# Ledger of designs, part 3: VHH binders against Type II methyltransferase M.MthZI (mthZIM)

Target 1, 355 residues: Type II methyltransferase M.MthZI (mthZIM), of Methanothermobacter thermautotrophicus (Methanobacterium thermoformicicum) (p29568)
Amino acid sequence: MKTTHRIYFKNSADMNELKDKSINLVVTSPPYPMVEIWDRLFSELNPKIEETLIDEEDGLRSYNLMHEELEKVWHEVDRVTAPGGVVIINIGDATRKIGKKFQLYPNHVRTIDFFFDRGYQVLPFIIWRKQSNKPTKFMGSGMLPPNAYVTHEHEYILIFRKEGPRQFKTEEERKLRRESAYFWEERNQWFSDVWTDLTGVSQRLNHKNLRKRAAAYPFELAYRLINMYSIMGDWVLDPFLGTGTTMIAAACAGRNSIGYELDHNFKDLIESRINETLKLSNEIVMRRINDHIEFIREKNGKYYSENYKFKVTTRQEQDIRLYYPRTYKKIKNNEFEFFYQEVNPKKERQSKLNI

## First folded at step 1 (VHH)

Design g03 (framework vhh_8ghr_2)
Fold by ESMFold2-Fast, scan of step 1:
Structure g03 (fold): chain B 355 residues (1-355), chain A 122 residues (1-122)
Amino acid sequence: as target 1 above (355 residues)
Amino acid sequence: EVQLVESGGGLVQPGGSLRLSCAASGFTFYSSYAIGWVRRAPGKGEELVARISSSGGSTSYADSVKGRFTISADISKNTAYLQMNSLRVEDTAVYYCARDEYLFGSDYMDYWGQGTLVTVSS
């Protein structure tokens, strides 16, 4: 088994490297309109945005201009997404005071409207409520009604499907689909419309010596979504790649990937992360196996995996096969190939106990 | 909900030993997170001294502490440890337990404990 990963350091408003209808899954977290840390990036894309924010203090116009920049990318996403393909966008709404007006800027609504207007099916989407150490912050006038505001504690994982359910036309595709299955207990955790078990990024201005603001969302979020909405060997696209989280998650899941990133400074960071990923990739699949073995011990499953010699809850789980990347080759400055090993639970478990 | 609580700091003479503990709550060590120990001496920047991956399967150390410090984890107790041997005056710092959001070698820490002071002097 082999996967290919390509990175293009350019604006994803133009993805001419990709053919129409070539991508099966998009997983991304764009810069969020009206969230202050992204003001500079949006203003560099369109200098009128800085004027509307600072000189005019026109929040609505700023919001619209920022979304117009994102929609250039969404047009390309629409072009390259194959029929039956899924587009997943993690996006937060912004609460912000511009001049004297405080309001929420509903980024998720504008994003939904874009794809819905283009005939996509909006699938049930996920509310991601981030973990926090101490949720004691108050918005507005403290204890005094009516000018106090509720705390905004969640983001949206929006899920759009193009044209309808994916069709698996070949015997090999149907076989890969079965081998790409997830465990029953993983299905029960991952397919909830509320995620509360994944932590968001903490931003601390006094930690300048460490890499901050480097990734938009955690590895586990991308890894779950890739396993839920693609099969092994599919092509996963992230038009806002950043530090490479989607690409690394795709590699760990046995999927190919393509990423776009404006900032060339991320090149060395991504390559470093690839090298470190290979040291830990086996641990991800072993965690899934160990969690399954503990789960099934109590549940007394009715079916059996001949591949791994353990019981499973459903017939579909019998054909699950789990791989991890063992080595990689840098084919070009922006292209990597990963080579895989299938997990061996007995060998891996013994090795862990001896450490 | 996510909390990291350090313990075990104190005053020790050069050549002595201390064991720091980091008790984690609100997440599991089987997640896509790693645990690191970061120190800050007065007037100096932060230094990542040791890191342990999920499940305790791999470790890394700064060159300044290799061979002297050992990081470990007890998954059942959701607790990480830093065993510090052959302590030097230069090891004097506040030691923070921190969660690494990126399992795969990032230096970015998303949640921090309050820190525990280690003083190495006579």
Scores: ipSAE 0.000, ipTM 0.287, lowest interface PAE 13.4, mean pLDDT 82

Design g04 (framework vhh_8ghr_2)
Fold by ESMFold2-Fast, scan of step 1:
Structure g04 (fold): chain B 355 residues (1-355), chain A 121 residues (1-121)
Amino acid sequence: as target 1 above (355 residues)
Amino acid sequence: EVQLVESGGGLVQPGGSLRLSCAASGFTISDSYSIGWVRRAPGKGEELVARIYPYSGSTSYADSVKGRFTISADISKNTAYLQMNSLRVEDTAVYYCARWSPYGEYGLDYWGQGTLVTVSS
């Protein structure tokens, strides 16, 4: 098997490289309106934002203008998403004081409203509560009611589906769907509507300006969502690619990808991450296998995987196939092909406990 | 290059405690590998003492050490530990850190050089 990955260093408000209805899954974390680190990026996209935010101190107008910029991208996302395709947007709300007015800016609501208006089904979505090693920050008047404010501790992983459930009409598609299945214990972990087990990542980049613009969701978040909402060989789009997390996760999951990133300075970092990930890609798949072996030893599963010679909990898990990217080729300046090896559970035994 | 390096062995009195460390390089202990401790006394066979799968936190212990020994892992330091309490003369052995092969249920594919633990008055 082979997957293709393309990166376009341009504004994703125009994705003319992509045909209508060509994308099966969108996984992205956009710049968050009204979160201060993104102010410059939004103001570069629309200079009126800086005037409204800084000169006029109009938070609600600034919020609306920032979402108008994101909605240019969401219009393109709508155009390229195939029927049965899923759009997943990780987005946080912002708490901020502009001039004399403190409030929450409900980014998730505006995002839901956009896709509702376009006729998408809103699927049960995930509350992602980030782990934090920093002291909690209190907002407002401390211990004194009523002007003390609750701590905002979570982001939303919003999930939208276009037109209805995806159909699998060919035997080849149905086989690939079965091979793309997840383990029973993975399903029980991943399909919770509250995620508390994934920490936010602090990205330590050599260049301070890149850190301020980097998307901050972890590899494991993208990897789970790609496995949950696509099959091997599908096309995954990230219109706000940043450091390349969605593309790298897609490659590790045997999916094709397309990413857009406005800041060309991310190019060398993304290529470096590809190289580092290839060194660890076997470990990612082996982590899933080792987790399964530990789980099934205690569980005593009823079914058997002929592919991997271990027990599984359900009949649907018997056809699981796990691949990792072994090598890649750079076929154009911003286009990569990954080549895969299936996990082989038969490795030469180098030592035994009783030797 | 996969390498496991043990430290923390030494002489201790019966009833005492020791903490063994196993520093891993060439792979990450959080990602796909069970790490364990195997001991061998001169002229005796090898005994699996403790095993941890760091990603899930799952642990297992030999009956001879249950309730006395605790295995743990520090993912940030890429190091596994064996906390040995209420030590007995029969715990005297060379202790090896070992990694399980992901291919095969009980296969050990890499071993450290060993660290000597002597329990004696």
Scores: ipSAE 0.000, ipTM 0.174, lowest interface PAE 16.0, mean pLDDT 82

Design g05 (framework vhh_8ghr_2)
Fold by ESMFold2-Fast, scan of step 1:
Structure g05 (fold): chain B 355 residues (1-355), chain A 122 residues (1-122)
Amino acid sequence: as target 1 above (355 residues)
Amino acid sequence: EVQLVESGGGLVQPGGSLRLSCAASGRIFSDYYAIGWVRRAPGKGEELVARISGSGGSTSYADSVKGRFTISADISKNTAYLQMNSLRVEDTAVYYCAKLYSEPYYSGFDYWGQGTLVTVSS
């Protein structure tokens, strides 16, 4: 098994490197309109935004202009997404005082409207409630009504599907789909419409520096969504790649990826993250297996995995195959190929026991 | 783009002290942000060592530096500080000042400064 990963350091408002209808899954988190840390980025994309936001203190017009910049990217996302493909956008709303007006800027609404108006099916989406992503919880007049404001503690993981359910017409496709399945207990955890205090693959690693980095939910979030909405060998796109979390998660899940990032300074950081993740990629898969073995021990599962010699809850889980990237090659300055090893739970459990 | 400029690094003997400064171009202190110091040593992962809220009130520290390092901010000067006392060889790293925001596509910090090298040598 081999996956390909490409990074383009350019504005994703133009993704001419990608053919129409070539992408199976988009997983991304854009710069959030009206969240102050992104003001400079949006103003660099459109200098009129700085004038409207700072000089005129017009929050609504600034909000609209920022979304117009994002919508240039969403137009490209629409062009490249294949029928049956899924677009997943993690986005937070912004609470902010512009001039004399404090209000929430509902980024998720504008994003939903864009895809809904283009005929996408809006699938049940996820509210991600984050713990401690905000330095302060008090907004407005503190303890005094009515000018105290609720704390904004969640983001939206919006899920859009193009044209209709994906079809799997060949035996090879159906087999690969079965091999890409998730465990029953993973389904019960991942397909909740509310995610709170995500516990994930990364948090189970007993290494302080790795746990602090890996416990960043961006990896776990991308990893879950990729496993939920694609099959092995699919192409995953992130038009706002940043430090490469979506690409790394795709590689860990046996999917190809393409990322766009405006800032060339992320290049070396992404390659460093690839190297660090490869050291942990077998642990990611082994955690899934160990969690399953502990879960199924008490459940007396009805079906059996011949691949891994353990019981499973449903027939669909019997054909699960788990791979981890063992090595990678840099093919071009912006292109990487990952090579995989199928997990051997007995051998790897024995090795862990001896260490 | 917000630029963060770190200063105050250098060579120091074990048990010594250094004070790092982080001066920002553009406004970095607001109710919605935190400022942190992140270090990276060769062959080790990134570690958030200290954080201060954008309002300048609450602070937190990694266990490895708790009691030895102190983070502070001068909001009027748009500057954050890291006072490092009782330095150890293990504190040798490049120290980055970062504006804290957890984005799903970014694990950690945004608006990295250029970094300042701290070498604790015996």
Scores: ipSAE 0.000, ipTM 0.113, lowest interface PAE 20.4, mean pLDDT 80

Design g06 (framework vhh_8ghr_2)
Fold by ESMFold2-Fast, scan of step 1:
Structure g06 (fold): chain B 355 residues (1-355), chain A 121 residues (1-121)
Amino acid sequence: as target 1 above (355 residues)
Amino acid sequence: EVQLVESGGGLVQPGGSLRLSCAASGFTFSEYSAIGWVRRAPGKGEELVARISWSGGYTSYADSVKGRFTISADISKNTAYLQMNSLRVEDTAVYYCARKYGYRSSAFDYWGQGTLVTVSS
């Protein structure tokens, strides 16, 4: 087993490297309109944005201009997404005071409207409430009505499907689909419409001129979504690759990937993260197996995995196969190939915690 | 070879403080892992007292120690710490440093050998 991963350091408003209808899954988190950390990026894409924000203090015009830049990318995403393909966008809304006006800028609404207007099915989506210490700072008049404002604590994982359900017409495709299945208990955790168990992630940045507080959505978020909405060997696209989280998660899940990133300064960081992840890749897969073994001991599963010699809850889980990337080769400056080993589970000692 | 080595345990009087250290080798702290401090007193089950995730610096504590214990990590030294203040007799236990993957579950896969903390007069 082998997967291919390509990175293009260019604006994803033009993805001419990709053929029409060639991508089965998009997983991304774009720069968020009206969140101040992204103002410079948007203003570099369109200098009118800086003028509108700073000189004119026109928040709604700025919001519209920023989304016009994102929609250039969404047009490309629509072009390359195959029928039956899924587009997943993690996006937060922004609360901000521009001039004298405080309001929420509803980025998720504008994003939904784009795909809905283009004929996508909006699937039930996920509210991601990040784990954090509860905020002690409040906005507006504190404890005094009516000028106090609710705390904004969540982001949206929006899920769009093109045309209809993906079809699996060959015996080989159906076999690969079965081998790409998730465990029953993983399904029950992952397909909740509220995620409260994942924290936001800041990358360790060793370059002084790179953003010190560059945040990526966490590995586990991308890893779940890739396992939920693709099969092994699929091509996963991230048009806002950043520190490489989607690419690394795809590699760990046995999927190919293509990423676009405007900032060339992320190249060395992505390669460093690839090396670090390979040291832990078998542990990620063994974690899934160990969690399953712990779960199934208490539940007396009805079916059996011949591959791994343990019980499972459903017939569909019997054909699960789990692989981890063992090595990689840099084929070109922008292209990597990962080589896999199927997990060989030995039952590891797991401590049972009273929590 | 993954190893976690605890240090800093010992005898302390009620109301005193101790700082435990956990030096990790054979892996690097990353967004794919977290460290927890788990204690076990004679006759009691295991209790997760504190947890830290590397990437976000997110911390969580058992209700029994909240406000008294502080977990931290020095990613450059690949070392996690547990600062224990206002210690009580019931905090007497063997304290284990343990690693887990990301934020997926509460189970741990690699454990240190433990360090004894005795709180008595």
Scores: ipSAE 0.000, ipTM 0.177, lowest interface PAE 19.4, mean pLDDT 83

Design g07 (framework vhh_8ghr_2)
Fold by ESMFold2-Fast, scan of step 1:
Structure g07 (fold): chain B 355 residues (1-355), chain A 121 residues (1-121)
Amino acid sequence: as target 1 above (355 residues)
Amino acid sequence: EVQLVESGGGLVQPGGSLRLSCAASGFTFSSYWAIGWVRRAPGKGEELVARIYSSGGDTSYADSVKGRFTISADISKNTAYLQMNSLRVEDTAVYYCARDTYEHPWYFDYWGQGTLVTVSS
């Protein structure tokens, strides 16, 4: 097994490198309109945004202009997404005072409207509560009703499907789909519409050096979504690649990827993250195996995985195959190939028992 | 074996013109989906400059070169061309001819060796 990963350092409002209807899954977290850290980026894309935001103090017009910039990218996402493909956008709403008006700017609504108006099916989406706000200052009039404001504690993982359910027409495709299955207990965890458990994944993976600088979503979020909405060998796109989380997660899951990033300064950081993740890639897959072994020990599993010699809950889990990237090769300055090893629980357990 | 060979690069003054050629062997242009020209300047990423599609002969261009560059193909000679007019210092790059494949989402499976275009006074 081999996967290919390519990065384009340019504005994803133009993805002319990519063919129409060629992408199976989009997983991304764009810059959030009206969240202050992104003001400069949006104003550099359209200088009128700085004028409306700072000089005119017009929050609604600023919000609309920022979303018009994102929608240039969503038009390209629509063009390249294949029928049956899924578009997943992690986005937060913004609470902000512009001039004398405090309000929430509902970024998720505008994003839903874009895809829904273009005939996408809006699938049940996920509320991600990654961290509770612990402000030392109260918003609004403190203890006095009615001018006090609730704390904003969650983001949305919006899920859109193009045209309808994906078709698997060949036996080869159906076989890959079965091999790409997840465990019953993973399904029960991942397909909840509320996620509260994704804090600290970077600490577990020992990515301390990148933790405080990463403005993107965590590895585990991308890894779950890629396993939920694609099969091995699929093409995953992130038009706002940033520090490379989606690409690295795709590689760890046996999927190909393409990323776009406006800032060329992220190049060395992404390559560093690839190297760090490869050192831990086996641990990611072994954790899934060990969690399953622990889970199934307490269950009366009705089916058997011949591949791994353990019981499973459902027939569909019998053909699961788990791979991890063992090595990679830099083909071009912006293109990488990853090479895979299938997990072997017996060999890995023996090596872990030795010093 | 598939091979793409570029020619026509060189040193040119700002405002000048160059014509790049891409000679293809190991496949025919009638069997490809698209041929493109991609450039790479030192320290910058790849930029798709122009594409020509075998279906209908339609062309597309990056905003940075639109109106200045023209892509064309001679099917009988199995050769693609990039006519570059009103060249700017910013156009300095290695220019690659590349072929599409149906197997991948990006347009380019096979690449030539590249030809250097230097625009300087």
Scores: ipSAE 0.007, ipTM 0.294, lowest interface PAE 9.9, mean pLDDT 84

Design g08 (framework vhh_8ghr_2)
Fold by ESMFold2-Fast, scan of step 1:
Structure g08 (fold): chain B 355 residues (1-355), chain A 120 residues (1-120)
Amino acid sequence: as target 1 above (355 residues)
Amino acid sequence: EVQLVESGGGLVQPGGSLRLSCAASGFTFDYDYAIGWVRRAPGKGEELVARISPYEGSTSYADSVKGRFTISADISKNTAYLQMNSLRVEDTAVYYCAAYEDWYSGLDYWGQGTLVTVSS
């Protein structure tokens, strides 16, 4: 097995490298309108935005102009997404004071409206509440009513489906779909509409760290979504690639990927992360196997995986095949190929505490 | 190659203190990595007692040790620490240093463990 990964360092408002209806899954986290760290990026795309923020202090106009820039990308996403394809956008709302007025800017609503207007089905979506052991941002008058504001502790993982359920018309496609299945216990964890178990990347006022990770979401978030909404060999698109999390997660899940990133300075970081991922890729799959073996040990599992010689809860799990990227090759300056090894459950004892 | 080397375990009386150290090699503490301390006592399962993201400085603790244990990291020395104060007999366990990429949620690299015995 082999997967291909391409990175284009350009504005994803133009994805002419991609054919119409060629993408089965989009997983992305865009720059968030009205979140201050993105002001410069949006203002460089449209200088009128800086005028509305600083000179005019018009937050609503700024919000609208920023979303107009994102919607250029969403038009391209709509063009390239195949019927039955899924678009997943992780987005936070912004709380901000512009001039004398404080308010929430509901980015998720504007994003939902865009895809609703294009005839997408909005599927039940996920509230991602990030882990934190420290108090979050306090707003307003502290302990004194009524002018204090609640903290904003969650983001939205919005899920849109184009036209209807994906069809699998050939036996080869149906077989690959079965091999791409997840375990029953993973389904019970992943298909909750509230995720509280995933730590967000840097939210500190360390400006250096924010520059590297501002729009990033954790690997595990991307990895779950890719396994939930695609099959092995699918092409996953991230029009706001940033540090490469979606691409790396796709590679770990046996999917191809295409990413767009405006900032060419991320190139070396992404390539470094590819190399680091290979050091941990087998452990991701072994964790899934070890968790399953521990789970099923106490069950009266009625079905059996001939591939891995363990019991499973449902018939659909019998054909699961798990691969991890062992090596990669840089084919072009912007293109990588990953090569895979199938997991061997006999090597489960690689975990020190699971021996 | 990734390696975690632990030190600082030993015998201590109840109410005493110990500082465990975990030196990492083969990777650099970065925003992508988290370091945890997991303990295993005879007849008990594994317990994650403390975790730090060294670059971020964010920490978390199990309720059983909160207020008594402090996890820290020195990025320049590529070393994580667990300061254990007000030790109790029930803190007796083998303590493992473990590292994982922050987004993985699982513990992927493990040290060999260091024994902490709290008794008179």
Scores: ipSAE 0.000, ipTM 0.109, lowest interface PAE 21.9, mean pLDDT 82

Design g09 (framework vhh_8ghr_2)
Fold by ESMFold2-Fast, scan of step 1:
Structure g09 (fold): chain B 355 residues (1-355), chain A 123 residues (1-123)
Amino acid sequence: as target 1 above (355 residues)
Amino acid sequence: EVQLVESGGGLVQPGGSLRLSCAASGFTFSRSYAIGWVRRAPGKGEELVARINPSGGSTSYADSVKGRFTISADISKNTAYLQMNSLRVEDTAVYYCATHYYPSGSYDAFDIWGQGTLVTVSS
């Protein structure tokens, strides 16, 4: 197995490198409109934003202008997404006081409206409640009614499907689909519409200013979504690549990827993260196997994996195959090929997989 | 729900000792790639003071604390510790327990953080 990964350091409002209908899955977390850390980025894309936000203190106009910039990217996402493809956008709403007016800016609503108006099916989506360090500052007038405001503690993982359910027309695709299956217990965890088990990630970037610019969703979030909504060998796109989480998760899951990132300063960090992840890639897959073995010990599964010699809960799990990236080659300055090894848990099979 | 809860902070005199504890819930430290203690002093940036690999037991320390601080983990109790000896005024900081649990592609990336506990070293 081999996967290809390309990074383009440019504005994803123009993805001319990608053919129409070539992408199977989009997984991304864009800069959030009206969240203060992104003000500079949006103002650099459109200087009118700084004027409306700072000089005029017009929150609604600023919100609309920021979303107009994101929608240039969503138009490209729509163009490149294949029929049956899925677009997943992790986005938070913003609570903010502009001038003397405090309100929530409902970024998720504007995002839903865009894809819904373009004929996408809005699938049941996920509320992500982060377990990051909680703020202690109250909003509004504190303990005095009625002008106090509730704390906003969640983000949205919005899920859109283009046209209808994906069709698997070839025997090769159907085989890869079966081999790309997840365990029953993973399905029961991952397909909840509320995720409370994932915390926000500190990237710990080398450069202090670069670290403050990174809005990162966790590796595990991207890894779950890629396993849930694509098969091995699919092309995954992240038009707001940042520190490379989606690309790295795709590589770990045996999927190809393409990322766009406006800031060239992320290049060395992404390559460093690739090298560190390769050292841990076998352990990612072995964690899934060991978690399954522990689960099935109590469950007494009905079916059997001939490939790994352990019981499984359903027939569909019998054909699961797990691969990890063993090595990679830099083909061009911004293009990488990953080479895979199927997990061989010989030690685990003799001591832990005998169930 | 995954969470880290610190305890053991407080006021101590210079030359004294404190032991910080970090209890994990919703996951096990045996599956973490690293467990660390990070401190933030008033007006200063974050400093990683100690790290342990829970599978191998290998440890590393910042130069500022070498020989004075000891990190350990009790996998059976799902708890990590920081033993702080010969405390100095400059050790005054909020101490955070953190772990690299999800394989985020960076060995130094901590992705689960506690709330922090204040350590004040003062006469």
Scores: ipSAE 0.000, ipTM 0.248, lowest interface PAE 11.7, mean pLDDT 83

Design g10 (framework vhh_8ghr_2)
Fold by ESMFold2-Fast, scan of step 1:
Structure g10 (fold): chain B 355 residues (1-355), chain A 124 residues (1-124)
Amino acid sequence: as target 1 above (355 residues)
Amino acid sequence: EVQLVESGGGLVQPGGSLRLSCAASGFTLSSYYAIGWVRRAPGKGEELVARIYSYGGSTSYADSVKGRFTISADISKNTAYLQMNSLRVEDTAVYYCARGSETYFYPEEGYDYWGQGTLVTVSS
């Protein structure tokens, strides 16, 4: 098994390297309109944005112009997404005071409207409540109604499907789909519409400039979504690649990927992260297997995996195959190939952590 | 609430040893991918000295400590350890236990929770 990964250091408002209807899954977290850390990036894309923020103090106009920049990318996403393909966008709303007005800027609503108006099916989406109950700075009047404001502590993982359910017309495609299945207990965890078990990648000791341009979501979030909405060998696109989280997660899940990143400073970082991830990619699939073995001991499943010699809850899980990337090759300056090994649960389960 | 609490620091003479402990609460080590030890000395940047992945026990070490430090974890006690042997004056630093949010540790990113730190002083 082999996967291909390409990175283009350019604005994803133009993805001419990609053919129409060539992408099966988009997983991305764009720069968030009206979140202050992204003001510089949006103003560099359209200098009028800085004027609306600073000179005019017109938050609504700033919000609209920022989303117009993102929508250039969403038009390209629409062009390249195949029928039956899924577009997943992790996006937070922004609370901000501009001039004399404090309000929430509902980024998720405008994002939903874009795809819904273009005929996409909006699938049930996920509220991602980050693990943090730390006190937030108060804004507005204290204990006195009505000018006190609620805190905002969640993001949205929006899920859109193009044209309808993906069809699998050949026996080869149906076999690969079965091999790409997830465990029953993983389904019960992952397909909840509220995620409270994952922490955002908001670091305390980061280098200031790199932090401002880094992808905001964790590997585990991307890894779950890729397993939920694609099959092995599919092409996953991230038009806002940042530090490479989506690409690395796709590689760990046996999927191909393409990423776009405006900031060339991420190139060496992504390669370093690939090398470090390969050293532990086995642990990712072994975690899934060990969690399954512990779960099924209590559950006493009715079906059996001949591939791994353990019980499973449903017939659909019998054909699951888990692979991890063992090595990679740099094929071109912007292209990598990963090579895989199928997991061996007996040999790897014997590992212990020592005190 | 996720919390990491370090202990075991102190003053030690060159060539001595110390064992640091990192007690985790609010999550289980068997359910999380990576625990690392990061140190910061006055006037120097932070350095990831050791990392362990909770599953499989895969470890890595900075070149400055290879052969001298050993990271381990006890899943039943929900505690990670850093055994430091053959200590040098250059090892003097505040040592932090950190939980990684990515599949691998990168000091510039990927840490979501940090302990309060424990001071290790190597002198005499």
Scores: ipSAE 0.000, ipTM 0.278, lowest interface PAE 14.1, mean pLDDT 82

